# Ledger of designs, part 75: VH-VL binders against q9h9l3

Target 1, 176 residues: q9h9l3
Amino acid sequence: PRKMVAIDCEMVGTGPKGHVSSLARCSIVNYNGDVLYDEYILPPCHIVDYRTRWSGIRKQHMVNATPFKIARGQILKILTGKIVVGHAIHNDFKALQYFHPKSLTRDTSHIPPLNRKADCPENATMSLKHLTKKLLNRDIQVGKSGHSSVEDAQATMELYKLVEVEWEEHLARNPP

## First folded at step 22 (VH-VL)

Design Gh5
Fold by ESMFold2, fold request of step 23:
Structure Gh5 (fold): chain C 176 residues (1-176), chain A 120 residues (1-120), chain B 111 residues (1-111)
Amino acid sequence: as target 1 above (176 residues)
Amino acid sequence: QVQLVQSGAEVKKPGASVKVSCKASGYTFTNYYMHWVRQAPGQGLEWVGWIDPDSGGTFYAQKFEGRVTMTRDTSISTAYMELSRLRSDDTAVYYCARGDYSYGYEFDLWGRGTLVTVSS
Amino acid sequence: QAVLTQPPSVSGAPGQRVTISCTGSSSNIGAAYEVYWYQQLPGTAPKLLIYDNSNRPSGVPDRFSGSKSGTSASLAITGLQAEDEADYYCQSYDISLEAWVFGGGTQLTVL
């Protein structure tokens, strides 16, 4: 019944002037941080801006990338029925064209006890990098070569574990 | 004032196509999905599909695949649904409805509907 | 053949309590997807009545309540009033169909 995974995605720019965010990498880890899924994904439309500074995606990654429709099917099979943890997770679900049950969704960018532990305002949206440095004493997203979705998903799971007991109890008494 | 304004009623013959419009006002058009839902006379609600006005991406109920096309024009905050190869059982009121994609999925804003009648 | 099953009609006298059931399956309500309720007055568009199983939007009185258990949901209306006469639809998401699904609707008659 209760399995938990963490997800993180990297996006590239498609559409006019590259303003549309399209999925180009997705990583999923289990509770222990083991990688369950990590694939480069080819968007169904032309890539205008690889956004490499942030995404870490380069043209060579797309040469053998899994087509979006196939990757989406694989990802949804992993997510279905599980508690899914992410950071600003609605962006990941939107890129997947996916609706996950609200009661099974955990967003580390919007957990008041987590912000409180980091000495941040409870309702502020804090970056994954900032929370990870403050609470795990780790530097992620280091340098200018882009983010690693594996590293980010692992950090997200570790952050959630810091508040898991308190937050799961809160949600049980206050269903979303 | 937050509202969805739909195009007027249409009468079509079998085999024709119809294109219904839905103009959004009073909110940021690209921040929400637009859903289309139809209701045949005296019948229940049937989901047709959604469009993401931000990306232009669409997702259709399997029943309508190959006959429905959803588009939008962000410069005038308007979504469109086109249904082709019309049959008499496509006679219905077609609603547009706004739905969030982040932490709420409810359809909290509906157009008044567009009656499409398919008759010889 | 609605994916979610509702009784076709229900009736009650003013002041009474009525309930409307919504039965789904393991691919929608039973997969933890939330239930939404809509009220449709005659000749009008549907209006959101209940979201996320039990929450009321601003302006919906607390005599409307929703609940969910297992693969089913229920809408309760207490203190029934003449203006409650309408059609009521439940809605959820079905992961197997990858589709938003509605109940067949329930016509409430106030006697």
Scores: ipSAE 0.860, ipTM 0.932, lowest interface PAE 0.6, mean pLDDT 93
Fold by ESMFold2, look of step 22:
Structure Gh5 (fold): chain C 176 residues (1-176), chain A 120 residues (1-120), chain B 111 residues (1-111)
Amino acid sequence: as target 1 above (176 residues)
Amino acid sequence: QVQLVQSGAEVKKPGASVKVSCKASGYTFTNYYMHWVRQAPGQGLEWVGWIDPDSGGTFYAQKFEGRVTMTRDTSISTAYMELSRLRSDDTAVYYCARGDYSYGYEFDLWGRGTLVTVSS
Amino acid sequence: QAVLTQPPSVSGAPGQRVTISCTGSSSNIGAAYEVYWYQQLPGTAPKLLIYDNSNRPSGVPDRFSGSKSGTSASLAITGLQAEDEADYYCQSYDISLEAWVFGGGTQLTVL
């Protein structure tokens, strides 16, 4: 059986007026929610906007951060060959400049059975915060200190487990 | 009216550089990667690299690293590929092709190609 | 020495079935990366024919079909027609090269 991991990333603003999103933290957890990887990452470009209210990233985190190229290599080695679960996961892969097999990708923002459990339209794109509150009775991304990518990756894995049997059987019968 | 319009054919000498343009129309330019693919006369397709028009980020095939530069101008929805230190085996038709990064990776829209001829 | 291996040519009579193989390795098709097929008519740009192993874009006839097994993929064309005479390329992603890779191409001749 293939191993399964969940990933979440936090971004900072680079480029003109800080509008480009660049990777500044990545967290990966295993099926049980144990942390396999959690690093602050130094973007290859100048940081214009730390976006701290949402990202949780501050200047002090960058002092000992792992350079992007090195962190990317470490992360890709963990992801290769695994089922990877995320929320709006295309943003995480884009920030990593990475292509993962679609058949090994699970996106909790677009799983119809998960939306159905939350009493939401099956084709709607639902936020991680909303699904986690509704289905796990937990508040995440609370306060002004920003998101935790460890917390978010763990929540994403727990959400997937709620529909895992049904969705894996569906995908086996209906390959993406 | 979704299309990619490429610049005209080029003739270059060895050691020169060439810059090919690809103008996108009929879709949101920044929502897709732009790939470059070349084809030598009578030969197969070879991937050169991609640019993300949103961020300006690039990724090149190792064979071209250090010789290729991909850029874009979002104000005119145009991607560029510049290849330097040209050799005769760089003679090829150079295509731009649109690829998604969100839900599919297929190259679903291609330019008509730009012939670059490198000869002494 | 293409990363993905295709036969250089195949041929068939009108109305017949032909298949075009695409053989990869453990770093591309064998790593679960999807296979894409492109048709290139003489003098034209490539056109997407099959995506995600077996899906057809709108406008591609259902006599074109794709499949994947292990480290290999196959394009099948049934009811062969004169307009099918073209070059066909498979494509996938290779995680070791970190590159999009094409097969060497297959020239289909309709007899």
Scores: ipSAE 0.862, ipTM 0.930, lowest interface PAE 0.6, mean pLDDT 93

Design Gh6
Fold by OpenDDE, fold request of step 23:
Structure Gh6 (fold): chain C 176 residues (1-176), chain A 120 residues (1-120), chain B 111 residues (1-111)
Amino acid sequence: as target 1 above (176 residues)
Amino acid sequence: QVQLVQSGAEVKKPGASVKVSCKASGYTFTNYYMHWVRQAPGQGLEWVGWIDPDSGGTFYAQKFEGRVTMTRDTSISTAYMELSRLRSDDTAVYYCARGDYSYGYEFDLWGRGTLVTVSS
Amino acid sequence: QAVLTQPPSVSGAPGQRVTISCTGSSSNIGASYEVYWYQQLPGTAPKLLIYDNSNRPSGVPDRFSGSKSGTSASLAITGLQAEDEADYYCQSYDISLEAWVFGGGTQLTVL
């Protein structure tokens, strides 16, 4: 069986008006929730909007941040060959300029059995915060200090574990 | 109608640069990557690189690194590929192709191609 | 030259079944990356034929089927028709090259 990891990234705003979302933090945890990677990342372009309220990123975090190209290499080394779990994970891969095999990707924002378990419409896109509260009875992304990508990655993994058996069987019968 | 409309054929001399355009219509330009693929006469398909119209981020094949520049103008849903220091072996039909990144990676929409001829 | 290996040509009579192989390596098809197939009619741009190993886009007849196993993939065409005469390309992603890669292409002739 392949190893499984969960990933969550935080973005800041770059570009002339801060419209571009650039990777500023990445956290990766293993199946047990142990942190494998957690680094602040320096975007290649000037940061216009730290989006601190949501991202939790501050200017001081960028002082010793890992340059994007270096961080990308470290992250890809961890992800390659593994089943990667994330929430709306296409945004993380996009920020990394990375393609992960579809068959090795698990997006908790698009797992109907997970939504069903949370008494939500199967085809709806629910937030990580909502699913975590409903299914794990845990509050994440609270306060005004911004999100914790480690906490979010751990929550994502725990959510997936709730439906892992059923979903893996479904995927085996219905390969993408 | 969902389509990609490319600029017309180009004739260039060795050492010159060429810039091909690809205008998207019928869908949200920034929701898909724009790939560029070329095909030399009588040969197969060769991937050149992609641009993310949303961020402007690019990723090029190693073979073209330092010689290709991909850009976009979101206001007119147009992608551009510029190839510099042209050589005779750059003669090819250049295609733009839409590639998904959210639910798949397939190149599901292609332009009709732009012939670029490099000759002395 | 091409990262993925295809036979240069295949042929069949109308109504027959033909198969086109696509051989990769541990860094692309063998790394679990999906395989895509494209059909290119003479003088036209490529058209998506198969995505994610075995799925057909709308408009593609069920005569076309794709499969993947190990480091290889295969395109099968049943009930061969004259209109199927074209070049066929397989495609995947290579993690070592960090590039989208194509096969060399296969010319299908309908006899």
Scores: ipSAE 0.941, ipTM 0.964, lowest interface PAE 0.5, mean pLDDT 96
Fold by ESMFold2, fold request of step 23:
Structure Gh6 (fold): chain C 176 residues (1-176), chain A 120 residues (1-120), chain B 111 residues (1-111)
Amino acid sequence: as target 1 above (176 residues)
Amino acid sequence: QVQLVQSGAEVKKPGASVKVSCKASGYTFTNYYMHWVRQAPGQGLEWVGWIDPDSGGTFYAQKFEGRVTMTRDTSISTAYMELSRLRSDDTAVYYCARGDYSYGYEFDLWGRGTLVTVSS
Amino acid sequence: QAVLTQPPSVSGAPGQRVTISCTGSSSNIGASYEVYWYQQLPGTAPKLLIYDNSNRPSGVPDRFSGSKSGTSASLAITGLQAEDEADYYCQSYDISLEAWVFGGGTQLTVL
């Protein structure tokens, strides 16, 4: 049986008009919610928009941030060979320039049993904030000071646990 | 309706550069990676690299690092691959191929290919 | 040097079953990366035949099937027809190279 981790990333705006999303923080937690990795990451290109109201990233965080190439290497070592849980996880993998095996990927934004528990349409894409409030009775991403990727990764793992038995059995019967 | 249209064949001398274009139509260009794959005459397929048209981010196979540059122009839904310091063993058909990244990685749409011939 | 190993050629009579092997390593197929198969008819671009090890896109006949075990994968073609004569390539991702990798290709001849 494979080890399981959850990941969440925060992005800043780079490129023309700050519209490109570039990795500026990554948090990884284990099955029990213990933090395995949590670093601010310096993008290889100029930051145009810190997006602080959502990302929580400020200029001061970049002073001691780990350069992207180094951070990416550290992160990939943790992810390789593991079941990785995330919310809209393709965005996190894109920011990492990384391909993870589909059979080892779990996306809480696209798990029909999880939506059903939240009384949501099974094929709808639901926000992490909404699912966490509905199913865990917790408020995350509160206010305008930005998201915590540690908090979000922990919430994502807890959400997956609610459907883990059912979903893992489904995937065993219906390989992705 | 959904298609990738590539630029025409090129003949180059060793040491020159070539830039191949790939115009997407019938789908949202920025929602998929664009891969480049080449095939030397009578030989198999070789992956060159990818570009994310949304971010402009690229990733190249180690063999091509330092010689290949992939770019795009989102206003005309076109990806480009430029290969420099050409040598005779770069003679190949160069394909662009769309790769899904949301729930799959398959290359589900291919251009017709662009023959690049390198000879003195 | 292809990262994934395929036999250079296979052949079969009409109506028979043929299989094409694709052997990888612990850094690609053996690391749980999915296998994709492409058919290339003479003078044409490759066409997706099998994705995610065993799935067929719409329009691909069910006589084409894929499987994967350990570090290897296999494409099976049953009810072989003359139109199946083509080159076949397997593909996967290699985490050590951080690259998409193809097999060397297999030329299928229908006798």
Scores: ipSAE 0.867, ipTM 0.932, lowest interface PAE 0.6, mean pLDDT 93
Fold by OpenDDE, fold request of step 23:
Structure Gh6 (fold): chain C 176 residues (1-176), chain A 120 residues (1-120), chain B 111 residues (1-111)
Amino acid sequence: as target 1 above (176 residues)
Amino acid sequence: QVQLVQSGAEVKKPGASVKVSCKASGYTFTNYYMHWVRQAPGQGLEWVGWIDPDSGGTFYAQKFEGRVTMTRDTSISTAYMELSRLRSDDTAVYYCARGDYSYGYEFDLWGRGTLVTVSS
Amino acid sequence: QAVLTQPPSVSGAPGQRVTISCTGSSSNIGASYEVYWYQQLPGTAPKLLIYDNSNRPSGVPDRFSGSKSGTSASLAITGLQAEDEADYYCQSYDISLEAWVFGGGTQLTVL
């Protein structure tokens, strides 16, 4: 079987009004939660809004941040050929200007058995924070310091592991 | 009605530039990538690049890097493709095509195409 | 030359079954990227025929089917009809080129 990794990205606001989401941090962990990648990333455009309360990104983090093009290459090298687990992962891929095979993508925001385990509607889109609390009894994204993409990626992987067997069987019977 | 309406045919001299427009309607313009694909007369389909109307981000095929510029005007849900330093082998029908990124990648909506003829 | 390889032409009589092959490599179809098929009627823009290897959009008859295995894909048309005469293109994504790639196209003639 293919190796699995989990990814989580943090975005900052760029563009005239700061409404453009630009990649500013990316974390990738393996199946065991070990960090494979964790870098601050410098967007190609001027940052208008650090979105610190959510992203955890501050201006000081951009001082030695990895340029986007370089970071993208590093990240793609890790992701290529892997089963990639993420939460609302299309946003991460979009920020990376990257296409990952659908058959190798696992989005924990769209796994009905996971929602069922959390006593949530199967077709609802639940937050990573909520699912993590309900199923792992763990608090993430706490405080005003912003998110930790490493913690989020680890939580995402742990959540997926709860339904991995069932979901992989489902996908085998119902390939996307 | 969900559709893509492209600008009319163009005739250009070698070395000139052409800018083709593609107006989207019937859906949220910023929720899909806009791809550009061209087809030379009697030939197959060739991907040129895509633009993210939401961010304005672009990604071009290597073959066209340095000659193609994709832009968008969200206020009128219109995407543009400009190709510069035209040569005879740029003669083709240029299509805009809507591409999903959230639920899939298929090009599920196409414009009718814009013929660009490059001749001396 | 197209990155994906298709036969230039195929033909069949009405009611027959025809297949169009699409051969890729380890950096596209073999890299697990999905295959898409488009039908292009004469003088028209391409139309999505198959997405994600084997799914049909609304309005596409079930006599059209797609499959994928290894580094190749195939489009099958059963109960061939006159209106099926068109060019057919396969499409996938190539991770080495970081580009969407098409087959060279197959002209289907209904005899």
Scores: ipSAE 0.941, ipTM 0.964, lowest interface PAE 0.5, mean pLDDT 96
Fold by OpenDDE, look of step 22:
Structure Gh6 (fold): chain C 176 residues (1-176), chain A 120 residues (1-120), chain B 111 residues (1-111)
Amino acid sequence: as target 1 above (176 residues)
Amino acid sequence: QVQLVQSGAEVKKPGASVKVSCKASGYTFTNYYMHWVRQAPGQGLEWVGWIDPDSGGTFYAQKFEGRVTMTRDTSISTAYMELSRLRSDDTAVYYCARGDYSYGYEFDLWGRGTLVTVSS
Amino acid sequence: QAVLTQPPSVSGAPGQRVTISCTGSSSNIGASYEVYWYQQLPGTAPKLLIYDNSNRPSGVPDRFSGSKSGTSASLAITGLQAEDEADYYCQSYDISLEAWVFGGGTQLTVL
């Protein structure tokens, strides 16, 4: 079976009014939750809004941050050929300016069996925090200090594992 | 109607620049990537690059790095592709094409193309 | 030179079945990237024909079908009709080039 990783990224605001979401941290974990990658990333443009409340990113984290182009190369090397699991993962790929094969993508925000298991409407978009609490009985993204992309990636992987067999079978019968 | 309307044909001298526009209508401009693809006369399709109208982020084919600039004006749902230092082999019909990043990568909507002729 | 390889031309009589091959490599089709097909009628812009290897957009007849295996893809047209005469392009993403890539195109002639 193909190797599987989970990814979560944190973004900061760049551009004239900080409306551009730029990658500032990326965490990748393997199937077991082991951290394969976790780096602060320096956007190519000036950061206008660190979005610290959500991202957990602070100015000090950017002092020795990995330049985007370098980080991107490192990340893509890890992702290439893998089944990549994420929550609202298109945002992560977008931030990476990267296209991952759809057949190798797993978005936990769009897996009806996962929502069903959480007693949520199958077609609803549920937050990672909510699903994690409901299905894993674990609190993530607590406080106001920002998110932990490692925790989020791990939670995402664990959530997917709950429905992996069913979902993979579904995908096999109904390839995207 | 969902459509992409491109600017008219251009005739340029070698070394000049050309800027082609692509106006989107009938859908939310910022929800889709805008790709640019060119086709030389009697030749196949060649991908030039894409812009994210939402962020303004761009990604160009290596072949065009340093010569192409893609921009957008969200207020008028228009994407622009500027190609500089034009050469004769840049003569082609240039297409803008919509790509749905969120649900698919396919280019599901195309402009009618803009002929750019580069000749001395 | 196109990254994806297509036959320059194919032909068939009305009602026949024709297939257009699209051969890639380990960095695109073989890297599990989806294949897309476009139909380009003479003097017109390309039109999406197949997406994600085998799916048809609305309005595309079921005479058109796509498949993918290994590093190659194929477009099949059954019940060939005169209006099918066009150029057909396959498309995929190449991770090594970090670019969307097209086949060289196949001219389909209906005899």
Scores: ipSAE 0.928, ipTM 0.959, lowest interface PAE 0.5, mean pLDDT 96

Design Gh6
Fold by ESMFold2, fold request of step 23:
Structure Gh6 (fold): chain C 176 residues (1-176), chain A 120 residues (1-120), chain B 111 residues (1-111)
Amino acid sequence: as target 1 above (176 residues)
Amino acid sequence: QVQLVQSGAEVKKPGASVKVSCKASGYTFTNYYMHWVRQAPGQGLEWVGWIDPDSGGTFYAQKFEGRVTMTRDTSISTAYMELSRLRSDDTAVYYCARGDYSYGYEFDLWGRGTLVTVSS
Amino acid sequence: QAVLTQPPSVSGAPGQRVTISCTGSSSNIGASYEVYWYQQLPGTAPKLLIYDNSNRPSGVPDRFSGSKSGTSASLAITGLQAEDEADYYCQSYDISLEAWVFGGGTQLTVL
């Protein structure tokens, strides 16, 4: 069977007024939630807004951060050939300047059976925080000190496991 | 309606540069990558690269690195591709094509193309 | 030359079935990347015909179908019509090149 990992990224603001999202942390966990990768990443352009309230990124994290090009290479080696699970995962791939096979991509923000378990409309885009609270009885992303991409990646994998058998069978019948 | 409108044909000498424009309308310009694809006369399609209009980030096919520059102006929903140090084998129709990055990767909307002729 | 290999031409009479192959490698189709097909009518821009291996956009007749197996893909056209005379290109992503790649194109002639 093909190996499965979950990814979550934290972004900082670059570009005019800090409106561009640039990768500043990436965490990858395996099926059991063990951390395979967790690095602070230095964007190739000047950081305008650390977005610390959500990203958890502070100036000190950038002092020894891995340059984007190097980190990207490390991350892509881990992702290649694997089923990758994420939440709104297109944002993570966009930040990596990366195209992953759609047939190997799982997005917990777009799984109808998962929404149904949470008593949400089948096609609604639900936040990771909401799904995690509703289905795993956990509070993540608490306060304004920032998110943990390790915690978020682990939560994402656990959410996927709730529907994994059903969804993998669905995808086998209806290839994306 | 949803469309991509490209600039008119260009005739250039070897060694010159050309800048082709692609104006998007009928959709949110910053929600899609813009790809550039060229086609030499009687030949197939060749991918040149993409620009993310939201960030201005670019990614070029290795063959064109160092010679191509992609830019955009979000205030007029327009993408640009500039190719420098032109050679006769750069003679081609240059297409812009919209590609999603969220739910699909297909190039679902194409400009009509801009013929660039490189001739002494 | 082209990263994906297609036959240069194929032909068929009206009403016949024709198949166009697209052969890739372990770094593109064989790496699970999806296959896309484009139709280019004479003098026009390419138009999306098939996406994600086998899906048809709205407005594309169901006589066009796509499939993928291993490192190869196939476009089938049934009930061939005169207006199907065009060039057909397959496309995928190549992870080694980090590039979108096209087949060399197949010229379909309707006899």
Scores: ipSAE 0.865, ipTM 0.932, lowest interface PAE 0.6, mean pLDDT 93
Fold by ESMFold2, look of step 22:
Structure Gh6 (fold): chain C 176 residues (1-176), chain A 120 residues (1-120), chain B 111 residues (1-111)
Amino acid sequence: as target 1 above (176 residues)
Amino acid sequence: QVQLVQSGAEVKKPGASVKVSCKASGYTFTNYYMHWVRQAPGQGLEWVGWIDPDSGGTFYAQKFEGRVTMTRDTSISTAYMELSRLRSDDTAVYYCARGDYSYGYEFDLWGRGTLVTVSS
Amino acid sequence: QAVLTQPPSVSGAPGQRVTISCTGSSSNIGASYEVYWYQQLPGTAPKLLIYDNSNRPSGVPDRFSGSKSGTSASLAITGLQAEDEADYYCQSYDISLEAWVFGGGTQLTVL
């Protein structure tokens, strides 16, 4: 079977009024939740808004951060050829300027059986925090210090495992 | 009507630059990448690069690095491709095409193309 | 030349079936990247014909079908009609080049 990883990224604001989302942290975990990659990343553009309440990124994190081009190369090497699980994962791939095969992509924000297990509308987009609380009895993203991309990637992988057998069989019968 | 309208044909000398435009209408310009694809006379399609109209971020095929610049003006829903240091083998029809990045990657809408002729 | 390899031409009589092959490598189709097909009628821009290997956009007749296996893909056209005379291009993404790549094109002639 093809190997599986989960990814989560944190963004800061660059560009006019800080409205452009630029990658500032990326975490990747394996199937068992072990950390394969976790780095703070220095965007190639000036940071206008650290978005700390959501991102957890502060100015001191950027002091020794890996430059975007180098970090992107390291990340893409890990993702290539793998099933990649994420939550609203197109935002992560967009921040990486990266195209992953759709057949190897799993988005926990859009899996009908997962929503059904959470007693949510099958076609709704659900937050990671909400799904994790309902299905894993775990509180993530607590407090006002921002999200942990390691914690979020681990939660994303555990959520996918709840529906993995059913969803992989569905995708085999109904290729994207 | 959902469409991409491109600027008119251009004739250039070797060493010059050309800037072609692609105006989007009937859809949200910033929700899609804009790709540029060229086709030399009697030949196939060749991808030049993309621009994300939302961020202004770009990604160019290696062959064009250092010679191509893609920009956009979101106030008029228009993408631009500028190619510098033109040579005879840059003679081609240049297409803009929109592509999704969220659910699929298909180029589902194309401009009619802009013929750029480079001759001495 | 082109990263994806297509036959330069194919032909068939009205009503017949033809196939157009598209051969890639381990860095594109063989890396599980999806295949897209475009039809280019004479003097016009390309038009999306097949996306995500086998899906048809609305307005494309079901006599056009796509498939993918290993490092290759195929476009099948059944019930050939004169209006099907066109050039056909396959497309995918190549992770080694970090580029969208096209086949060299196939000229379909309806005899």
Scores: ipSAE 0.867, ipTM 0.931, lowest interface PAE 0.6, mean pLDDT 93

